# Designs tried in a protein design chat: VH-VL binders against Monomethylamine corrinoid protein 2 (mtmC2). Part 13

Target 1, 218 residues: Monomethylamine corrinoid protein 2 (mtmC2), of Methanosarcina mazei (p58978)
Amino acid sequence: MTNTEIFNKLTNAIVTQDIAGCAKLTQEALDAGISPLDIITKGLSPGMKIIGDKFEAAEIFLPQIMMSGKAMSSAMEILTPELEKTKVEGEEGTGLAITFVAEGDIHDIGHRLVTTMLGANGFDILDLGVDVLNETVIEEAAKRKGQKIILVGSALMTTSMLGQKDLMDRLREENLRDSVKCMFGGAPVSDKWIDEIGADATAENAAEAAKVALNVMK

## First folded at step 20 (VH-VL)

Design X13 (from D3 with heavy chain V33I)
Fold by ESMFold2, look of step 20:
Structure X13 (fold): chain C 218 residues (1-218), chain A 119 residues (1-119), chain B 110 residues (1-110)
Amino acid sequence: as target 1 above (218 residues)
Amino acid sequence: QVQLVESGGGVVQPGRSLRLSCAASGFTFRSYIMHWVRQAPGKGLEWVAVISFSGDYKYSVDSVKGRFTISRDNSKNTLFLQMNSLRAEDTAVYYCARYYDYSAAFDVWGQGTTVTVSS
Amino acid sequence: QSVLTQPPSVSAAPGQKVTISCSGSSSNIGKNYVYWYQQLPGTAPKLLIYDNNKRPSGIPDRFSGSKSGTSTTLGITGLQTGDEADYYCQAWDSSLSAWVFGGGTKLTVL
């Protein structure tokens, strides 16, 4: 089976909530010599985009998106140890990544992937979790004023990304905007949106997010 | 200590309404998907409804769809079940359950509140 | 009738071993993970096994889970009188779009 066939099967397992199949296919991909990063970015993450679009279109409902998230979690359980074998210890002062899922969003799958990639690329991690109020993000950034900090927010739903502008406005109001870098990801987030809200970066997927974060912080 | 406490159960006639509450403490309530699960007298467990972190999305089992509404107030750490058009078959102990998304398990349960639909 | 099938009861003496079976279909156990819950008399269920064979903190390793095909098994060794309870298997069912439970198995320690 070709790499493209494996990636398509992984994507389909996410989209159809085939939890055991997703874990099996993930192990098969590793056994075939495919890198953990490629499995995530070419197989699993495209499934997340499809399921998010279907959810927003009311083609699927809360239980299906929850189970697609479980399928990805089962794959990540296999992949995380392999990613840690390739961990690059950060040079002194790589920075702290404060990761979170925006208020009003319903799933943390992109967030977990991004957090894993950042840690694998040498960032220290403060994971705030899900449905995080902007006030909480601001409080944590204020506590650590003077450190190298990147705020990394994820949004799966279009409605939850609207709070990203509010976060940027509040950072400016609190005189914290220049103390942090701000990166936002998720299916609805575009370069135009990043420019509109005055954030520093976005990335198309979790693997690129880590690379983009390193570039922004140097 | 992580705790869930249900309240609002009682005896009601068919066709009436009842609202259940579940008070959460000892954990960050807004970070957990929540469910209602029920157990009819002498019977097994039946899943009833699920609600997302923010409360914006919800889903219920077909037998109660259109009659029961799950909701939450994250500022008060409280989960609700509004039960309308009650039927004898809805007689059960109702549990609220915390769902840990990573394990996909019902990892914390309340002690339940009893709903009896009779007469 | 329960979507997942369990024997109504099992029994064994203290110190012995029992297994509790749970049978499903390709739309639940076959492609999804299985969970087990213990319900002591007069109490709420408690999570015992998740993801087929994992134990939450505080659950002794006398409890184990396994899965093969569309069936799963809860194993309990070193039986104690405090293990007397109802045990439920549970899985997501993709065809029903529902979390489904077995009918429960009453364990008697005698």
Scores: ipSAE 0.687, ipTM 0.902, lowest interface PAE 1.0, mean pLDDT 87
Fold by OpenDDE, look of step 20:
Structure X13 (fold): chain C 218 residues (1-218), chain A 119 residues (1-119), chain B 110 residues (1-110)
Amino acid sequence: as target 1 above (218 residues)
Amino acid sequence: QVQLVESGGGVVQPGRSLRLSCAASGFTFRSYIMHWVRQAPGKGLEWVAVISFSGDYKYSVDSVKGRFTISRDNSKNTLFLQMNSLRAEDTAVYYCARYYDYSAAFDVWGQGTTVTVSS
Amino acid sequence: QSVLTQPPSVSAAPGQKVTISCSGSSSNIGKNYVYWYQQLPGTAPKLLIYDNNKRPSGIPDRFSGSKSGTSTTLGITGLQTGDEADYYCQAWDSSLSAWVFGGGTKLTVL
């Protein structure tokens, strides 16, 4: 199979909740010499994006998105050890990434992937988990005022994405905005949105997120 | 200790309603997807419904759609199942189950509460 | 009428090995992870195996799971009296958009 064919199959495996197939294809891709990052960015992530879009369009429901997530998770179990082999030690001053999934959101796979990639690129990680209240994020930011921090929020749904605006407003209200960098990602998140809410950056995928975060923190 | 405790079961006539509760303790309730699973007398397990972390998203098995509603109150660490238009075939022990998203397994179960629908 | 098919019962003497089969289709076991649950008499189910062959904490290594194609098998070695229970396989079914269980297998320790 060509690399393109493998990527398409990976995408389809995610979209159809073929967990076993996803894992198998992931291993095959690795065996074919495809990089973990390419597997993720060109195969798996596109699938999750499609799932997010379908979910928002009410074409699929909660169980499907959950199991697509599990499919991606199964792939990540295979890929994570490979990614860790290329882990870059953080330089002094890389900073702390506080990662979280927006309140009300059910998509944690992207969050996990972003978290993994950030860690692989030298960030210290504070993972707040899923369905995180903005107040919790604010609290953690406040506790670490003066440290080099980037908040990294994920949202799959437009509704959960709206919470990002609230978070930014709260950061300003609490005089924390200038003490932290803010990056948001997810299917509905755009550059226009980032500009609208006054955040620092967005990224299309986990690999880009890590790069963008590094740039933002310079 | 991690614990789920169901309540609200009883004997009701067909067409009536019943509301089940599941009290969670020993873990961060809002961080878990929750399910209801039922077991008819002498029968196997049947998945009934799932609810997301915040409760914004729900899904139920076809046999209970339009009749059963799953909900949760995270401030009270409680899961609910509103059962309307009950039928004889709804007779079962109803279990509250915690869903661990990493394993995608039902990793914690309550003791169950018995619902009997009979004329 | 269970989507996944299990033998209704199995039995063996203490110390022996038993296997419980679970057969499905391409839309469930063929595509997705399998889980096993133990239900002791008069109690709630307990997670025994997840992701085909993984054991949660506290589950002894006497319990094992394996998957091949559209079928899965639970293995129990060194059978103990306390293992007498109903065992259920479980998987996600992509066609039904539901979590499905087997009919259950009653294990009797002779």
Scores: ipSAE 0.823, ipTM 0.960, lowest interface PAE 0.5, mean pLDDT 93

## First folded at step 21 (VH-VL; from X13 with heavy chain D101E)

Design F5
Fold by OpenDDE, look of step 21:
Structure F5 (fold): chain C 218 residues (1-218), chain A 119 residues (1-119), chain B 110 residues (1-110)
Amino acid sequence: as target 1 above (218 residues)
Amino acid sequence: QVQLVESGGGVVQPGRSLRLSCAASGFTFRSYIMHWVRQAPGKGLEWVAVISFSGDYKYSVDSVKGRFTISRDNSKNTLFLQMNSLRAEDTAVYYCARYYEYSAAFDVWGQGTTVTVSS
Amino acid sequence: QSVLTQPPSVSAAPGQKVTISCSGSSSNIGKNYVYWYQQLPGTAPKLLIYDNNKRPSGIPDRFSGSKSGTSTTLGITGLQTGDEADYYCQAWDSSLSAWVFGGGTKLTVL
């Protein structure tokens, strides 16, 4: 199979909740010499995007999203060790990345991927997990006031994305905004949105997120 | 100690309604997707419904769509199943189950509450 | 009648090995992870195996799972009297958009 064919099959495996196929194809892709990053960015992530879009369009429902997530997780179990092999030690002062999934969101795959990539690029990681209250994020930021911190929030749905604005507002209210960098990602997140809420950056995928985070923290 | 405790079961006539509750303790309730699974007398397990963390998203098996509604109150650590227009075939032990995202398994079950629909 | 097919019963003496089969289709076991649950008499189900062959904490290594094609098998070695229970396989069915269970297998320890 060509690389393109493999990517398309990976995308389809995610979209159709073919967990076994996803894992198999992921291994095959690796065996074919395709980089983990390409597998993720060109195969798996496009699938998750489609799933997000379908969900927003009410073409699929909660179970399908859950299982597509599981499919992606199965692939990531294979890819994570490979990604770790390319881990770069961060320079002094890279900083702490506090990662989380927005309140009400049901997916953490993107968050896990971003977290992994941030770690691979030298960030210290504080993973707050999924369905995280903005107040929790604020508390963690407050505890670490004075440290070099970037908040990295993920939202797959428009509804959960809206909470990012509230978070930014709360950070300002608590006089923490200037003490932290803020990056948000997810299918619905745009540069326009980032500008609107006064955040620092966004990224289209996990690999880019890590690079953007590094730049933001300089 | 992680625990789920169902309640609200009973004997009802066809067409009637019943509301089941599941009280969660020992874990962060809002951080878990929750399910209902039922077991007819002497029969196997049947998945019934699922609800997301916040309760914003729900889905049920076809056989109960339009009749059953799953919901949750995270402030009270409680899962609910509103059962309307009950039928004889709805007779079962109803279990609430915690869904662990990483394993994608039903990793914690309650003891179950019995619903009997009979004329 | 169940989407996944299990033998209704199996039996063996203490110390013996038993296997419980579960057969599905391409839309469930063929595509997705399999799970096994143990249900002791008069109790709720308990997770036994997840992701085809993984054991949750507290589950002894006497219990094992394997998957091939559209079928899966639960293995129990060193059978104990306390293993007498009903066992259910479970998987996600992509076609039905539902979590589906086998009909259950009653294990009797002779």
Scores: ipSAE 0.821, ipTM 0.958, lowest interface PAE 0.5, mean pLDDT 93
Fold by OpenDDE, last read:
Structure F5 (fold): chain C 218 residues (1-218), chain A 119 residues (1-119), chain B 110 residues (1-110)
Amino acid sequence: as target 1 above (218 residues)
Amino acid sequence: QVQLVESGGGVVQPGRSLRLSCAASGFTFRSYIMHWVRQAPGKGLEWVAVISFSGDYKYSVDSVKGRFTISRDNSKNTLFLQMNSLRAEDTAVYYCARYYEYSAAFDVWGQGTTVTVSS
Amino acid sequence: QSVLTQPPSVSAAPGQKVTISCSGSSSNIGKNYVYWYQQLPGTAPKLLIYDNNKRPSGIPDRFSGSKSGTSTTLGITGLQTGDEADYYCQAWDSSLSAWVFGGGTKLTVL
């Protein structure tokens, strides 16, 4: 089986909530020498993107997105140990990364991966989870005013992405914007969007997110 | 300790309405997807409805669609089930259940509240 | 009438081993994780097994789960009187977009 075929099957497993198949294919991909990151970025994540789009279009419902998430989680259980083998020791004093998924968004895997990569690169981690209210993020930022902090938000849907603008506005209103760095990611997130909302950075994937975060925090 | 406590059950006539509540304590309520599961007398378990973390998204089993509505108030750590147009076949013990996202399991259950629909 | 099929009852003496079967289809057990719940008389269900064969904290290792194809089995070794309960298997069904349960198995400790 070609790498492309494996990726397509992984994508389909996510889209059809085939948890057992997803896990099996993930292991097969690893056995074939495909990197964990490629498995995620070229196989699993495209599937979750499709799920996000379908969900936003009301073509599927809450149970499907939940179980697609579980399918991806089953793959991540296999991939995480492999990812951890590639951990690079970060520099001391990288700061605290507060990670979260936007309100109305229950896509967890990208967020988990980003969180893992940030931790692997020396960040202290405060994971707020998924479907997080902007006010919760604001409260956590406020509690830690004066500390070296980067907010790392993810959104897979356009609708949930819009909340990032509101978060940035609220940070400004609460006089917290200058006390934190802000990075956002997700399929719909672009450099143009980051510029529009006045955030500091975006990243295409979890690996890049960690690198970008390190640079932003220097 | 982690706890769910259902209330609001009772005896009602067909066609009437009832609102169940589930009070959560001992954990961060808003961080969990919640479900209702019911059990008819002497019968097995039947999933009824699910609600997302913030309450923005809901889904119910076909047999209760259009009649039952799941909701939540995270500020009060409370889950609700509004039951309208009740039928005899809705007679059951109703459990609220916490859904742990990582395991995808119902890892915490309340003691249940009894709903009896009879003429 | 339940989507998943269980034997209505099983029985054994204290100290013995029992198994409870649960059969489904390709749209549920065939491609999704299986869960088991214990319901003691007059109580709410309790999670016993998740992800086919994993035990939550507090569940003793004498409880085990296994999955093969479209079927799953709960194993209980060293049976105790306190194990007398109803046991339910559970999975998500992709065709129904619903969480489905077995009909339940009543375990009697002789």
Scores: ipSAE 0.817, ipTM 0.960, lowest interface PAE 0.5, mean pLDDT 93
Fold by OpenDDE, fold request of step 22:
Structure F5 (fold): chain C 218 residues (1-218), chain A 119 residues (1-119), chain B 110 residues (1-110)
Amino acid sequence: as target 1 above (218 residues)
Amino acid sequence: QVQLVESGGGVVQPGRSLRLSCAASGFTFRSYIMHWVRQAPGKGLEWVAVISFSGDYKYSVDSVKGRFTISRDNSKNTLFLQMNSLRAEDTAVYYCARYYEYSAAFDVWGQGTTVTVSS
Amino acid sequence: QSVLTQPPSVSAAPGQKVTISCSGSSSNIGKNYVYWYQQLPGTAPKLLIYDNNKRPSGIPDRFSGSKSGTSTTLGITGLQTGDEADYYCQAWDSSLSAWVFGGGTKLTVL
């Protein structure tokens, strides 16, 4: 089986909520010498993107997105130990990363991976979880005014991504914008969007997110 | 400790409505997906409905669609089940259950509240 | 009526081993994780096994789960009188978009 075929099967396993198949294919991919990052970025993540799009289009419902998440999680259980072997080491004292998934969004696998990578690169971590209100983020930022902070938000759907603009506006309104760095990620998030809402950066994957965060915090 | 406590059960006639509540304590309520599961007398378990963290998304089993509505108030740590157009076959003990996303299991159950639909 | 099939009852003497089977299809057990719940008389269900064979904290190692194909089995060793209960298997069904349970198995300790 070619790498491309494996990736397509992984994508399909996510889209069809084939948890057992997803785990099996993940292991097979590893056994074939495919890197964990490639498995995620070329196989699993595209599947979750499709799920996000279908959910937003009301083609699938809450149970499907939940189980696709579980399928993703089953793969990540296999991949995490391998990822730990190749983590990018950074300097300590880089600051506090407040990580969260946007309100209305329950896709947390990418969020978890980003959080893990940030921690591995020397960030202190405050993980607010998924479906997080903008006001919660603002409150946490306010409590820590004066500290070196980067907000790291994730959104998989266009609808959940739109809330990022509101967050940025509220940060300005509360006079917190200049006291924090803001990075957003997710399939729908683009550089153009970051510029539009006045955020500091975006990243395409968890590894890049950690690198970008380090640079932003310098 | 982690706890779920159902209330609102009772005896009603067919076609009537009833609203169940589930009070959560001992954990961050809004961080969990919640479910309703019911059990008819002397029968097995039947999943009824699910609701997302914020309550923005919900889904129910076909047999109750259009009649039952799951909702939640995170500020009050409470889960609800609005039951309309009740039928005899809806007679059951109704459990609220916490869904642990990592295991995808119903890891916490309430003691249940009894709903009896009879003429 | 139940989507997953269990024997209605099993029995054994204290100290013995019992197994409870649960049969499904390719749309549920065949592709999804299986869960087991214990329901003591007059009480709410309690999670025993998740992800086919994992035990939550507080569940003794006397309880075990295994999965093969479209079937799963709950094993109980060193049977105790306190194990007398109803046991339910559970999985998510992709064709129904629903969480489904077995019909339940009543375990009697002789």
Scores: ipSAE 0.818, ipTM 0.958, lowest interface PAE 0.5, mean pLDDT 93
Fold by ESMFold2, fold request of step 22:
Structure F5 (fold): chain C 218 residues (1-218), chain A 119 residues (1-119), chain B 110 residues (1-110)
Amino acid sequence: as target 1 above (218 residues)
Amino acid sequence: QVQLVESGGGVVQPGRSLRLSCAASGFTFRSYIMHWVRQAPGKGLEWVAVISFSGDYKYSVDSVKGRFTISRDNSKNTLFLQMNSLRAEDTAVYYCARYYEYSAAFDVWGQGTTVTVSS
Amino acid sequence: QSVLTQPPSVSAAPGQKVTISCSGSSSNIGKNYVYWYQQLPGTAPKLLIYDNNKRPSGIPDRFSGSKSGTSTTLGITGLQTGDEADYYCQAWDSSLSAWVFGGGTKLTVL
């Protein structure tokens, strides 16, 4: 079976919530010598994009997106150890991404995909989840001072944007601003806002977010 | 200590309404998808409904569609089930259950609240 | 009737091994991971096995799970009187768009 056929099958397994098949196909792809990153970016992630589009079109509902997410998670359980092997060999790895949805926002399917894409691009992941206090983000960054860290925050509301400014202010107050890179995304977040608060970057979507994060961490 | 405590059960006539509550403590409630699962007397378990983190997305089993509405108030760490047009077949113990997305498991359950629908 | 089929009951003596079977279809167990729950008399269910064969923290290794095709099995070794309970298998069913449970198996420990 060709690589293109394997990628199409992986995509279809995500789209049809074939959780067991997705895990099996993932292992088969690894055994065939396909890189973990190619499996994610060419097979799995396209499936999640399709599912997101179907959800927006009201063709599927909450349970289907949850089960497609489980299929993705099951594949990532197989792939993460393989990605970590390459990172263990390189002490100058991509770094740690601390991902979160700001206090007062909601956990969104897009946030989970951003977290997955960051992991797929070589980042170690600390996913803090939703409704995360700035204090928590500061504490986790402070524990790891001296490590290569990017903070990746999401906001869906304008009030959550003010929390981004507060986080940047606290990073400066704690002498942590130079210890971390900061990237923020979400519907209300703009390049102008990023410049205003003194953060490092923003991105339009999950795939762009991973590329921007890699570039910022170089 | 992670805990879920249901309340609001009782005995009601067919066609009436009840509202169940589930108080959550010991974990970050808004970070979890929540479910209701019921168990008719002497019978097995039946999934009833699921709600997303924010409460914006919901889904229910066909047998309660249009009659039951799951909801949540994340500021009060509380899950709800509004049950309208109750039928005898809805008689059950109702459990709220925490769902962990990574495992897709019902990893924490409440003790349940009993709903009896009879004349 | 239950979407997932379990035997109604099983009995065994303390210290013995017992297995509880559960069978389904391609739309549930065949495509999805399987879960097992223990319900002690008069109590709420408790998660025993997730993702076919994994144990949550605090579940002893004398509980085990396996899956083959559209069937799954819960194994319990070193049976104790405290294991007397109802046991339910569970999976997502894509054709029903529902989380489905077996009818339960009552384990009696003599």
Scores: ipSAE 0.702, ipTM 0.912, lowest interface PAE 1.0, mean pLDDT 86

